# VH-VL binders against q9vpl3, part 50

Target 1, 224 residues: q9vpl3
Amino acid sequence: RGKINIQRPKAPHYERARVVAVTQPKYPELPKAKSCFKTRAERTQQQQENPYNEIIAREVRNWLDHSRLVAFFHLSSITADDIFRVRVQLHKQNLHLKSYGSKIIEQAVKNTRYEAIVPLFHSNHCIVFSPDPEKTAALLRIVRRVPQMVLLGGIVEETMLSRNQLVAYAQMPGLHAVQAQLVQTLSQAPGHLIQQLQAHQNSFVQVLDVHAKNQMNEETPKST

## First folded at step 13 (VH-VL)

Design D150
Fold by ESMFold2, look of step 13:
Structure D150 (fold): chain C 224 residues (1-224), chain A 121 residues (1-121), chain B 111 residues (1-111)
Amino acid sequence: as target 1 above (224 residues)
Amino acid sequence: QVELVQSGAEVKKPGESLKISCKGSGYSFTDYWIGWVRQAPGKGLEWMGIIWPEDSFTRYSPSFQGQVTISADKSISTAYLQWSSLKASDTAMYYCARDYGIYESYYFDYWGQGTLVTVSS
Amino acid sequence: DIALTQPASVSGSPGQSITISCTGTSSDVGGDNYVSWYQQHPGKAPKLMIYEVSNRPSGVSNRFSGSKSGNTASLTISGLQAEDEADYYCSSYTDSSTPYVFGGGTKLTVL
């Protein structure tokens, strides 16, 4: 199976960055734009954004189709150098660190059993893909160096696992066939898995908001 | 099987430098964290720091930050603990140990035999 | 400087059961954090006896068991034997800056 091309094309200067809002004692208000009249430029941009989103969504789908391990993390503020060093260490283990917007994820999983993962990506996040599910332990050893990466759960052999289930999977000795049978057995509780993922996401979003506020840093690091 | 072999005992004077070693064998050295633990004479165990040997990323205990240097040479499967200027209070047994934990689990499953460092006038 | 509290010594007769305690705070032993236990004979390196609160590594006798309640972890040794005479240390995770905090150690004497 071929790898997804991860080389960033030269982006036009239209790239939008999501900023982390710091809660202030006064009255913070969110800006909103509401207009029932669209210009020709807005219509053209919307049409172009749809084709671009579909291209990236196909990239995500290709990663999902070729990855027997997918791990989801909530990501708090981290320097570009630190995330780059982690990406290098993961890459040496055939573990591929990626980040995509929630709209892209929604398009990629549309009409699949994974459609329920979209809420996990409303906050800052990253995803690790790998064709090698036996590398789950290696993944979880490497990420110990970055407490900013908080495990939410994952997918192993097309089965969604909670955080605790993924950690338990990683600790199991034995043949890959035995591990595959255990994952298949764990998949018999899909509703419980979704509840666990959503509960952990909500809890960690609150912790990460406090963490970002304590750092007093609105800039979110992004590696190339 | 898994083995951590440390360098031999050292007798030094205050102000001298020292670098002690820990060689791992029987496992993939760059796939696991290595920690250093100090035990002063008649005292308990104290964690000093850990290293990821593949790229030498280190984390130090606040108690030892700036007092020692932890490093590794992955080409010979060896981790090091180093002092630029020894003090008499550095007299202790020093252990290296492999950490086998994942995610939020931290424990040392294999330990070196220890290196006794004696610093006296 | 968040040391875990262990009794300085405990003793028991061969065949008896003893328990060594390891008391911390809600931010280490008392949290969702894991605890490990190490055995150290005189002049020897420590040996892992229990990890993740209650798990035994391969090769460790099932006479050793671990548990945790509140802010206190416990190592229980049943069927005491002369070879069990050693120092025992607990260790707990605290936070990412201090993932290993050891207790002061407990000298076990088998009478």
Scores: ipSAE 0.806, ipTM 0.911, lowest interface PAE 0.8, mean pLDDT 80
Fold by OpenDDE, look of step 17:
Structure D150 (fold): chain C 224 residues (1-224), chain A 121 residues (1-121), chain B 111 residues (1-111)
Amino acid sequence: as target 1 above (224 residues)
Amino acid sequence: QVELVQSGAEVKKPGESLKISCKGSGYSFTDYWIGWVRQAPGKGLEWMGIIWPEDSFTRYSPSFQGQVTISADKSISTAYLQWSSLKASDTAMYYCARDYGIYESYYFDYWGQGTLVTVSS
Amino acid sequence: DIALTQPASVSGSPGQSITISCTGTSSDVGGDNYVSWYQQHPGKAPKLMIYEVSNRPSGVSNRFSGSKSGNTASLTISGLQAEDEADYYCSSYTDSSTPYVFGGGTKLTVL
């Protein structure tokens, strides 16, 4: 019994071939599956609000609402290891380094007072959150470790600051120190004002005295 | 009050190893960079390197890279500068200093008293 | 390499005002105004006199002032006193790899 070559089956007899051809189930042409290639536009539109993105967006909002210090950084070619090391250092100072996608940030800040930060997130970025605005200097000392972290700006006490303003803020003496200085300056102001007011009065009195003396000297009749 | 106290003067021979110290007090030692600056006799100031004491992250001047090692022990608020093999050219005053700057502002606000290292045959 | 050039020496009489210059090789010397000045008396450690071009630390006399024009930073000492006789060094930020560069120093003599 010759080994049936399963790789090259002999063509069936003509009659059998006809029967097989007629009995072949004509499967309805599957509707041309809408090419799974949803146009980039359809994919962008059907970006089904990933419930996960909403959750993350809510998290971002929560961080923004509860942070008194927020700093935005651009990341240029930084390694995961470097980020981790910096994160650890920041964490020790109660500074929380987070990274979110631009879309998540957009979603998070949409129709909020923070909407103005969206343009900062066009590239790789990270955000540092802190409940303590006095940690701004500490933050800016730690980030020296990673030149790839470029400061873009921040939010301090609900006020958006440019890079330069944030640095300037970090250089300012603490609120208490500034208040103390203000109190000192204000306490000195009345003394100076009083001195100036008294100086003018004294000068005026001196001028009047001189005038009075001169008048008295003119009224002294030359006793012939 | 912020103070940096350095170890005493050292007299060594070429080829010997040396480790000098700088102890910080009056501030949080781990929250500020510590730098080392060399001053050869009759010469100017030369930056050698800096260290972040919290995790001992270091950055060196190219001129001193591989020539010295900067380290720190945060438990005792002390920074170190060490040589594996001293040269006569290492004869200089060495200062540690605290960097008080932020971000791109680098400056030393407090300095140690200096450690004189003399390397002579 | 960014280098800072200072005059080797400057002299003045008591009560005069003198200026020490620090000139960088690049227009970027000091970056965003990151120039510092140090005073060093013989046998003593350097002392910070000016930071960020024009800021004075606490305890530094108001006779010391700093300015910058172009690639030249200047330290001005007004009302020169005998105690001001010292070496003065400027320092500047360059880049993240070499954040410190010092000038060659200027010897100030009070005549």
Scores: ipSAE 0.871, ipTM 0.947, lowest interface PAE 0.5, mean pLDDT 87
Fold by OpenDDE, look of step 16:
Structure D150 (fold): chain C 224 residues (1-224), chain A 121 residues (1-121), chain B 111 residues (1-111)
Amino acid sequence: as target 1 above (224 residues)
Amino acid sequence: QVELVQSGAEVKKPGESLKISCKGSGYSFTDYWIGWVRQAPGKGLEWMGIIWPEDSFTRYSPSFQGQVTISADKSISTAYLQWSSLKASDTAMYYCARDYGIYESYYFDYWGQGTLVTVSS
Amino acid sequence: DIALTQPASVSGSPGQSITISCTGTSSDVGGDNYVSWYQQHPGKAPKLMIYEVSNRPSGVSNRFSGSKSGNTASLTISGLQAEDEADYYCSSYTDSSTPYVFGGGTKLTVL
């Protein structure tokens, strides 16, 4: 009776191996945590079949119309968890992170002043909306935690800004502060202008007076 | 006025644990990154890490990853730097600082007064 | 790894203009505009003097100015005063993993 080598069990007979392979509990492959972010293909397919695309497009338009700050981000291999965490942080600042399909965006902005943003949405993207443009700096501080969120540009007070312009805007003293400073500067300008104009007039009068005096002195006949 | 106040000087032995603190005031503590910077005696500045105090998200320099722990308690506007086991080489001045930068602009506009940590046998 | 190189020491006489250089090893496009300068007096915490290459924080003297050419950032101190004697550090953004890199520091001596 051949010593059953327990250390190297002979591969079971082909038929037994087949039965064992079939009877092995197929542990359901843990659903690969489908990234909460549907692939572009999945999103596109859903958009084609969704009768509510118009409703969603209207929602997007509504957000665009009522937001004073809109920031566009490209998402590069970001996890759902990271998005969620950032969303929570943004929400605490009254910043609303939304994601829409490219087709929905296109439909939403078609024949509107926002049509120029369509090329920004050729890949995975998200949009952050806010009613407060002063939150731009806060937004850009928060998104530091997610390098996969790449700033593409934005809209501030109905003005389209490039990435660099948006960053520059965020670095400026608050719009109201800048406006206040501008108003102050402009309010001081007339005073300076008036002073300068008056100075020029006074100088002109002085020159004329000197000229008149010189003419009078030349007309005084040397009484020999 | 924005101010960062750090805990006092520490004298420790190798192998001991230590936690130093940095309290922020005069601004919204949870809206700005706080960084830690090391300066060994007679040496330059070394960035250690940063923390977002609102949810305690942290980033470390590769040189300090696993060597220290940065934490924050937003309820008392305080950031912490801690060691589980100090080394003689940890002898340095430690600064906390507020990062005022945005997006890719990283700079510290306000600094704590520093905490001197001396580790000697 | 991006390293910032500074001269170990610079000296000048009162009233003179001096320049401290900070040279990066790589022209990383992302860091080109994100250089900061710090002043540190002996036994004191660093103080921000310049941010984003050329911007001065409130309260910093206009004698301090920053510029950049190529991969070299420069801090210029005009009208040098005795109080300017300190260590100066440049800092730059490198990447998202290491957003802070400091130069080796420059000791400024006022003669």
Scores: ipSAE 0.869, ipTM 0.944, lowest interface PAE 0.5, mean pLDDT 87
Fold by ESMFold2, look of step 17:
Structure D150 (fold): chain C 224 residues (1-224), chain A 121 residues (1-121), chain B 111 residues (1-111)
Amino acid sequence: as target 1 above (224 residues)
Amino acid sequence: QVELVQSGAEVKKPGESLKISCKGSGYSFTDYWIGWVRQAPGKGLEWMGIIWPEDSFTRYSPSFQGQVTISADKSISTAYLQWSSLKASDTAMYYCARDYGIYESYYFDYWGQGTLVTVSS
Amino acid sequence: DIALTQPASVSGSPGQSITISCTGTSSDVGGDNYVSWYQQHPGKAPKLMIYEVSNRPSGVSNRFSGSKSGNTASLTISGLQAEDEADYYCSSYTDSSTPYVFGGGTKLTVL
């Protein structure tokens, strides 16, 4: 559909391959006794000797650990001015637009439940982090100005949501407190989840009553 | 209560300038898109453009690009539609409206009362 | 940015159900694009009746319903009442440069 522009790069062919070959740097002279293949020890040493990657990976881990909302976008080519202006508008809503290399993302999510997100970062992307999951509607309203940002999905209260699930979550403004609680209870162990759902039956009924009342008394409440 | 209150009717001559206003209240004005819609006498609705009031980012309908200027003053929760030189064909009712949609949804949930602009020689 | 096609007028008797059509293309009304409907009484601002194809805002009677099939959206008004006499406009998304395309409008007359 015209609202979604998933980038489909043309595979390198005779023209792209020719340009790449012409622009490739000449190989520098290498240390003569050095082998052509890196050993496991050399990879570990290079990883330890390249602290920039670990510093940025730690930043990503910190964002993931402290954000109750994370949204993933595919990003098509965009001017620096347009992305900067969107970043400013998002920041005013406590929404933080970031981008990181795919290798850094792999480092950040290794041995976590979020390893499943790594394939999303094989192409151009950006991520929005926020401690405020109630700002999901604000996020999705602001990004309408940037067709280059195509929503892929997100994480709310440590639960992975598809694109459609994240949009549906955002469209329930009269249910924000229940939405956060439901996401949290669904992410618990099965036995613990059953216990929490039974304890929250009254809260769920109250939210349904509020939602029905909002449909009868107000057209659409303001999102928070 | 969400309200959009527009400035009063205007009677102008061709060539004069005009700036009409739309003041929002009862909601966070800078958190929602505001659109302008034209309705010529006896005719249908035509979308003119939208604005993000927080930073005044605008998008115009191709039919109205360069014909009008949409602006906002967030300090007084007001959006504006203005002409530098009116034509008789600018005679119409002009509405402002709030857009409540997210991501792929676009609709106007609250409308101003309208401003009638009459341009006659 | 093609105007959506609506019948110029539709009429019905009190208590009857009537349907107003809104026909576009696969690039606007068709596909996954959302459609909204607005009611406008003479001298009044438009009022949102249906959004996202079939959703009613709070305060809109359940006599109003919306649907879509192929490239045609429909507004159905059941239990027609005198105060339903008004102009009705559909609106659809097309692309990021033209996110609001209106139909030409339909005058509903209650006989």
Scores: ipSAE 0.800, ipTM 0.902, lowest interface PAE 0.8, mean pLDDT 80

Design D157
Fold by ESMFold2, fold request of step 14:
Structure D157 (fold): chain C 224 residues (1-224), chain A 121 residues (1-121), chain B 111 residues (1-111)
Amino acid sequence: as target 1 above (224 residues)
Amino acid sequence: QVELVQSGAEVKKPGESLKISCKGSGYSFTDYWIGWVRQAPGKGLEWMGIIWPEDSFTRYSPSFQGQVTISADKSISTAYLQWSSLKASDTAMYYCARDEGIYESYYFDYWGQGTLVTVSS
Amino acid sequence: DIALTQPASVSGSPGQSITISCTGTSSDVGGDNYVSWYQQHPGKAPKLMIYEVSNRPSGVSNRFSGSKSGNTASLTISGLQAEDEADYYCSSYTSWSTWYVFGGGTKLTVL
């Protein structure tokens, strides 16, 4: 299951025709329904657009809710071949490159703590989602080959991070030290191991929270 | 435990072809950039190019574009540097090195032991 | 290609602190780009000593430190020891066409 499935089984089953999941970032046209309850054709088209916008906005909310890592990029003009190749490399690391219209993003984050991200989507952009926050370094190594993707910032463990904070997070030694300490303690007695894991888990959460808040408070918010 | 092991020294004549290797171990080979660096006898370091081994995406220094070929075989965690026709001026030590940098950071954290290439007469 | 300027040689006595400079332009060392430093003993491969201007990899002595001001980066070695005698190279990113530019190298002699 390690291979990236870019033909059929992945993309068509999970994504509406309006939003392309993996191999085709350009939006396909949606099927049209024929109904008239406003002024003939205009109201029918407006009705169709509204339901699709909400469905796609729910998809974005679902990605945000289930991704422990979200990274935002400005995207300059790039060929379909180049963006396809980087999408494949990201996908091998469980990193999911997507793009959505600014209206959909605004609708998706309305009345959430993430409303501050809306200005990032007034220009051409892309987003990378992942359940694996430890993949932040891998993401940032891969995007070095894509000068068209300019990092704006991200969200890690539900905390908004600036560009500099996200880069610092990817290299933070405390995270590696906690992981190494966990491996080292696995040889201890089962009862002691459970207590150590629970203590380290709580400490780990507190260290990330304090560090992310300190970085966020010390740095100027980014604007596009 | 990250290790880059290069192929042994080579003695060649001008006009001969050559392919030298760099095998990475102790890390996920396809998750890091691998660069090649040249050092002529008694001279400094000069970057030749870099490769992303997973899909063989490459960048060459302008000084070496068209002069060498950088490639990789990810199934055996090995990167290669090759010449189609060696010159006496290709006599140098050649290093492979791993780049650990993220985003706008570029540096080589682990280096191979080097491969001495001697091209004479 | 743009080369970074380093002094050809520098010397110091055991226990002293010495500094090796690396001067570039606003498009490399001075352009918000990072600088890395490498130590190379005769006949050996280079070893990373400093990355991202001032960060020390695991296993590198805290006697090594790095800094940058304007277009000049500096490697400082405190408490000089005989084993520090080697060649030192700085490196920086320059452009998309040139990801790495090395300095000419500095031979450190411990008297």
Scores: ipSAE 0.786, ipTM 0.898, lowest interface PAE 0.9, mean pLDDT 80
Fold by OpenDDE, look of step 13:
Structure D157 (fold): chain C 224 residues (1-224), chain A 121 residues (1-121), chain B 111 residues (1-111)
Amino acid sequence: as target 1 above (224 residues)
Amino acid sequence: QVELVQSGAEVKKPGESLKISCKGSGYSFTDYWIGWVRQAPGKGLEWMGIIWPEDSFTRYSPSFQGQVTISADKSISTAYLQWSSLKASDTAMYYCARDEGIYESYYFDYWGQGTLVTVSS
Amino acid sequence: DIALTQPASVSGSPGQSITISCTGTSSDVGGDNYVSWYQQHPGKAPKLMIYEVSNRPSGVSNRFSGSKSGNTASLTISGLQAEDEADYYCSSYTSWSTWYVFGGGTKLTVL
């Protein structure tokens, strides 16, 4: 796997870039004056806490807490059938595709470390959960078949990652691969060290031999 | 080590059917896209199509749509390219290749050795 | 139709640096599209040399580098060697209908 160029994150395809740009969470500007019309968000907040929503919210929390990989996708005009097909493929990789309402997500992550994800859920979205962060590459290979799935970002090992960071993460060699490489590298090192150590010893022995020979030559009395 | 091994050279007549194969080894066959690329004699590379071996999801180049069929048998880690009726113009080298790309990245990191198909009357 | 245009041929002397260009005809190809480069020796299968504009696969010489400016991707080969004589193809994603497009290829001759 090639070195991740962290200095120049690869730009998304133009169409996806447009979608991402449009779907970028507009962080609410600081509340301008209270007087203007109840934002659509405020109208939707008055919907009575459905006990069912609490149950689902708990489920979402459970997924978040037990997942080492979480990926967020925007869905652009995707059919149920297409979602289902992708879901099946993801499931085979122990990747779990879920869709929740924005309100449910808000409720689920309220007062949690995940609260920062709320802005990602203003439109149609889905979440992919996995206990294995090494499946990130597999995830991103599978979703290629569905251009309607736009990657927004994710959480890996409790760290929030941007889209580009998640892609970069997926491109890194797996921990085991890195470990294997390290072991291989380390296994080669002793040979060199031994050679170096032996070289010094050999040099020392040579010097001693020369010294011994010189002493023997000095002790040979010139028999006049 | 990742390897793609293709079936041997084929000599056929116009109108005959043909199915060539590409066997993957050294990796999880179902976890990577497999593409087919044509190269006519003395010409450049042409993408024909691609398959996801797990469920045989396929995409074709518009130029090859309906002209060929790409399939896979995941049980034996083999992808196929087939013609129902060969034409003289189908004379070419055919390569299978593994796509390593993720998300918006599309590239082939491992290639088969190629299968030469000669169609002559 | 989205096409990638390459020069038909490029030549250089051993030790020189040469550049092969790949220009997209569509704004989509000229965007942040991922470009890959392949080397093909006569009678051999293509070999991936560069992916995602500038990344080298393991085992590829550091003499090969890739860049992109506007709608043009470039493959640069430094310290040209006789073994570098080959055909070079660029490739890119184009659209959902056409996942891959190849350039016309460039024949590199080492003089």
Scores: ipSAE 0.839, ipTM 0.921, lowest interface PAE 0.6, mean pLDDT 86
Fold by OpenDDE, fold request of step 14:
Order: sequence, then C-alpha cells, then structure tokens
Structure D157 (fold): chain C 224 residues (1-224), chain A 121 residues (1-121), chain B 111 residues (1-111)
Amino acid sequence: as target 1 above (224 residues)
Amino acid sequence: QVELVQSGAEVKKPGESLKISCKGSGYSFTDYWIGWVRQAPGKGLEWMGIIWPEDSFTRYSPSFQGQVTISADKSISTAYLQWSSLKASDTAMYYCARDEGIYESYYFDYWGQGTLVTVSS
Amino acid sequence: DIALTQPASVSGSPGQSITISCTGTSSDVGGDNYVSWYQQHPGKAPKLMIYEVSNRPSGVSNRFSGSKSGNTASLTISGLQAEDEADYYCSSYTSWSTWYVFGGGTKLTVL
C-alpha cells in the first residue's frame, strides 16, 4: 500500500478536477489591509503634505522674519507647568516662547537664510522670539529659573550667534549708552590732547632755553 | 541711580518673629533677582536665598531652606526676609543685593546697607 | 558641596602688587561658571570689584584685575594703597541647589 504522499496528492480525475475548480468558492480577496506600517519615507512624505504643517511652517517663518531677537533652547525633561510659568514671565517682557516640531522647522526654513538652524532641532527644543534685541538680557535672566532650558544660540539683527556670542551681546551696553559714552570720551579728548600738546611744547621750550643759556655761556669769552 | 535701602537694626528675643525689608529704586524692580546674604559677627558671607520679584519665584540655600521665608511686594519695589521663630544663632548682619548676572553668570552688583539683627535672652 | 578656599590673610606694602587666590574644590568652578570678587570694609556692605572672572564694573579702579587658571581664580591688586585694606570675598555659582557660594574671605593688610 503505497505511502500516500500528502505533499503531492495525485491529481484528481479530470472530471472531478473540473467540478472542483468550478465549485471552489471564490472568496473575495480580503482587501489587502494597507499595512499600518507606513514606511518612514511615506510617513515623512505624508507629513510634508499635511496642510496643517504648512500653516504652522508659515507661522514659524513669520516669527523669524519679524523678530529681531531669536533664541534657541534645548529642553531637558521640563514639566508643562514649568514651561507655562516661564512663558508667562517671558510674555510680560514681550518675549514669545514657542515650541515646534523639528519637521515643521525644517519645512519653514528650507531654502531660506535660516536653514543653518536645522541641526539645533534634533531634540526637544523651544524658541523665544522678540521684536526687541535689547530684551536679550531680560530673557537670559528669566531663564535662570529653569535649568532645563539650555541655550543653544540665537539670531540677533539677522546675524546668527553662538551661545557665547549671544551672552556677550546681552552684556553689551545699549546703543544709546555706547553713544553717550563715546560722546563723553570725545568731549574729554580735546582737553587731554591740548594738555599733551602743551606739555610737549613747554618741554621743548624748556630744552631750547637751556640750550640757549648754554650757548650764551660758551660764547662768553674767558676774559683772561 | 540704583539703590537698595534696608530696614533698621532689630533687637529681638529667642522665639520671636521678625520681618525685615529691602526697597529697590532707580531700576525696574521686577526685572532683576534679589538675593539675601547673611554675615555672622566676624564671619564670612553666606547666601541665603533669592527671589524673582515679578511672580515671587524663590530659591533657598539648603542651609536656610525652611528656616526663613523670602518674599516680595512688587507694587512697592520691596523684598522681605522673615523668621517665624528667631534663634540666638540668627544674630548677624543681613544684606539684600541685586543680581546683575545673566544665564550662567551670578553676581551681585548693588547691595543694601545691611540690617543688623541681634537675638539675645 | 562645592567650596571656595581663600587664604585667611595677605599683606603688602604701599605700591606693591598682591594676589588673592580662590580655589574651588570642583572642576565645575573652573568651567563656564563665572567668579566674582567683593571688597568689604569694616562696617560696610560688600562692593563688587570683579565679575565674570576678569570684568571690572564702572567706578572700580583699574588697579584691580581678575584672572583664572584651572580651578583657581585670582584677584590682583596693583599699586597697593592704604584704602585697599579690607576683606575680600570670591563667589561663584555651584549648582541649581546652591546658586551662590562665597569663599571664606581674605583679610588684606597694607603695611
């Protein structure tokens, strides 16, 4: 009794095969469940085409274009409450704290002068915007209350600044203060210059007088 | 001109409560941190705590946490340091000072004249 | 706990240059943390002399200068004068829990 090869069943008789073929229920192919796993590429593309993302990207661009001060911060394990508190304090100083997704930022700054900021947004981050660059010091005083906010850098008057440069900028006297100092320095300069010029002239006259006296003494014939 | 004016000297007994004041003028009071520093007789300076006057956010030194309360009234540009129960060891000069530092810089540029607190039995 | 160590006393003659050291116990004092120096005359409030290691506030004499090497900050007073006799304190940021630490102070005597 030949071992029934279960793996290769003998083809049924031709007539039976026809009947079986015709009577096989054609089950509607279950709609291929679109694999919930959109490839990373598809997710990225779909996110790029999201009208909402475009709107937010425009908002970001608008903030960048109208701000004279922009500061970038890394956020390390900060609570929503802490963010809210610091936001309120910043707002009182006309500083606007915003948080956006990295992809939105990338979209917003693509093909713009701000494209260089994209690497700063690889982690949790927030941005502070202000129309007044003189508020940089105020910003940096307020953020002291939140050690989770780490300054990464910023933009001041359309110039990108490193962390250290932004801090240095904040420590500089205001333009008016600098102007006042310059005027004061310039107003004092003529007096000092006149004194220095007069000192040199007086010294020169003294040297000449000494020389003249010495010459007069040499011309006095030793009356033998 | 920036000025911090503190309340006058205090003589108290152990167990009494005390609140001393520091009034700022010549600058925006709510835009700067105000710190308190203790100096015991013949000893060095000790940081006690600091306050942001706008919303009264406060930080204390671990040594003074729970021992004192720092507060502020921004409407009158005044910061306060208070004790609920004074000890003899609280006898010291107390200074308020404005912090001018930004971000990672911490320093006091203007100081009050100091308030002498004497706690004796 | 981060501590700042200062010499208890230094002395110098008029016209000399003296240096007061401030040494931190942690490398963090030598990092991005800025050191400040204060002058205190007897019975007076402290006065800021140097901030951020080497910056001098307006009104402070150019005889005062600050520097830092490693975990040691230094205050140098050149052309020592009688009015420089005072206590000097260094200060630095330490941590979120302790924003300010002061050195033990140095008594400067002008001989």
Scores: ipSAE 0.868, ipTM 0.944, lowest interface PAE 0.5, mean pLDDT 87
Fold by OpenDDE, fold request of step 14:
Order: C-alpha cells, then sequence, then structure tokens
Structure D157 (fold): chain C 224 residues (1-224), chain A 121 residues (1-121), chain B 111 residues (1-111)
C-alpha cells in the first residue's frame, strides 16, 4: 500500500481532474468595486458607531439645552473665509456659530423635544446659539453679509419658530419696551377718557352759550 | 435718541480729495448697517453703499464701486465717505442713514441731516 | 437694470386721498415685503414713512398706508394736508449686488 504522500498528492487521472475542475464551485467574484469603496450606507453606519460622534452629539445637546436662541441656517456654497468672518462678528455678539453633520444632529436630538428639527438638516447647515434671545435682530443683521446663509427657522425660549416667525420675533420690541409701552398706554387711557369727557362737556357748554346768545339777541327788541 | 450727525458742507475743486463723516449716537453703532445715499441737485435718491461698522465690511452700488470709499471708525461711532479725486458731477447732497432692516428687510429708519458737497472750478 | 418706476408728480386737494405707485421692472424686485417709502421735504433729509410694504414707523401719521399688488407697491395718503406736500421715494431690495434701489421720486402737490 503505497504511502500516500500527503505533501505531493499524485495528480488525479485526467478525467477526474476534468470533473474536479468542472465541479469546482465557481464562487461569484466579489464585485471588485465593493472591496475598496464603502457604500454611502456603510459609511453612514460607521459614522454612527464612532464614539466621537456621541461626544459631539452631547455637545450639540448641551448647546440646545443652554441656549435661549437657536437659529438654523442652510449653507450654500460658502468659503471658509466668509464663514470665519461671520463667525467672528457673531461671536462679538455672543452668538455662537457651529456646524455639525446631519447625522450628528440626528443623533443629538433623537428622542428629545428637538427631534422636529431633523428635517432642516438634510444639507449643509450651520447653527447659531445664544443665551440671549434679544440678539435675534443682531443675528439677522449680521447674516445679511452672507447671502449663502439661508435662515430655515429657530428656537426661541424652547419654542420652535419658522423662518417668518423668527423674523417677526426679532422685529418685536423687547419685553421691557413692550412693558414700557403698555404702561404708557395705560397711563394715557385715563387722560384720553377725561379729554373725551371734557370735550363733550365743553362742546355742550359751547352749544348752550351759543343758544343763550341767540336767545339774548332775539329778546333785544329792535328799538324802532 | 438715535441720531446721525454729518459733517458740514464742503466746497471743493475738481481733483481734490474729500472725506465727510457721519457720527452715530443713541444706539450701538456697531450693531447696525450704515448706508450712504447721494442726491444730486434736483434729482432723486441714489444708494451708494453700506458698511458694517464693527469690521468695516462694505458693499457698494455698482455705480459707485471704485468711485468712493466708505469706511468707519467704531471707536468714535463714525462712518466716512471719501473721494480721492472729486469731479464736478460729485456735486450733491450726501446722506448717511441707519439700516434698521433685518435679514431680507432693507430700509433706513434714521437719516443724517445731509452734507452738501459742491465741486466747482 | 432693476428699476422702480414712480409717477413724476401727483396732486390732490386737502382732505382727498391720493395714491403713489411704485412699479418694479421685474417680479424679483420688491420681494414680498421689501418695499419702503420715504418722504422728503425740500431741503430736508428723507424720512421713513413705510417699511416692509405696509408698516408705519412710530411717529408716522396713520394717514399714510402702504400696500402691494403684484410688482406694484402703493403709498396712500388719506386726508391730504398741506404738510404732505413733498417728494416721495419708494425703495426696495434688489440683489446682492444692489441692496437698495430707489424710485425716481414723486412730487406731491397739495392744491
Amino acid sequence: as target 1 above (224 residues)
Amino acid sequence: QVELVQSGAEVKKPGESLKISCKGSGYSFTDYWIGWVRQAPGKGLEWMGIIWPEDSFTRYSPSFQGQVTISADKSISTAYLQWSSLKASDTAMYYCARDEGIYESYYFDYWGQGTLVTVSS
Amino acid sequence: DIALTQPASVSGSPGQSITISCTGTSSDVGGDNYVSWYQQHPGKAPKLMIYEVSNRPSGVSNRFSGSKSGNTASLTISGLQAEDEADYYCSSYTSWSTWYVFGGGTKLTVL
């Protein structure tokens, strides 16, 4: 019984070799394209598993929770320099311009009251945070210099506002100003009432005086 | 109260340089755009340009681009309009004005009293 | 070129209501709410009368009102008074290159 040389197996008979060759499972060649380029979906999944993303997401949540003013902007084609310039201007107003990936935002706001903002972040975006809602007007003045920043909406005092609502909010007088106006209005109300009451009385007295004068003139006999 | 006070009337000759000023008071000067508007004698209003005083970001009307320079000194709440070389056609009233508008709203709520510039040979 | 067209002059008698029109050359001119109106008396600086089509600044008489239809903005002055005699200019945002455009102005005469 010839020692089966395990190291140099005798080549099978030609016919067997042919059968083996034909019966070799042709494993579909892994599409060459899949090996080098992670699909967008795979990249997205890998980004979700990045511990760094969790940290950033927490940061975003922290900003959201501690900001009384949050404004969302779409960024069109904008240069880094332009962003930097506007960031500096905003910073001087205690407005903090931040940019995060859409996935990070999604992760950050997931299962929070801010989840409704997710649809706003389908493209390039930036967020401006401020502890002072009175800076809304300042924000909207500054962003005029950057037409690439398109206002999408915002959060003011934990309330979600549309673009138009945020603009309207910015145009409103401050609370103190409104209070002052209210006080002024209230203070004027009695005066106006008094004036109106006095006006009617004065008018009545004038009419009576005219009537009295007319009667006196009628009673003066034309001394023929 | 918000006030814009402009420098006095100027009489110049063609070729001379000129810098007129607009000082803002009663508000945060660096938080509002300041625009310049020209009005030639008997003519209408023409927007020349606008400046953000905080960092002197400036935009010009195409008609005035390269013809004038708008600048600001935030330390003294003053905006400037200057010519390197005046022309007779620069004879006009020049107004500075504060832009109150936000985002897509553009309007001037406060105006300076105007500076008359007369350029004659 | 984006331009705002105003009538050169309008006139009215005291107590009447008059309207000054401002028509943009393009539908893009004046956006939905970007029209402002200024009053200018002779030798005086312009005064803002209306902003954002229909809003009155504080201190402006309620006799002044603004509206817009299509590409035409209108300033209406009701109860015309002698003091209303002035030049009136409309203004609008146009583009990034031209933030402000003014109409040619309308001289209002009170007869």
Scores: ipSAE 0.865, ipTM 0.942, lowest interface PAE 0.5, mean pLDDT 87

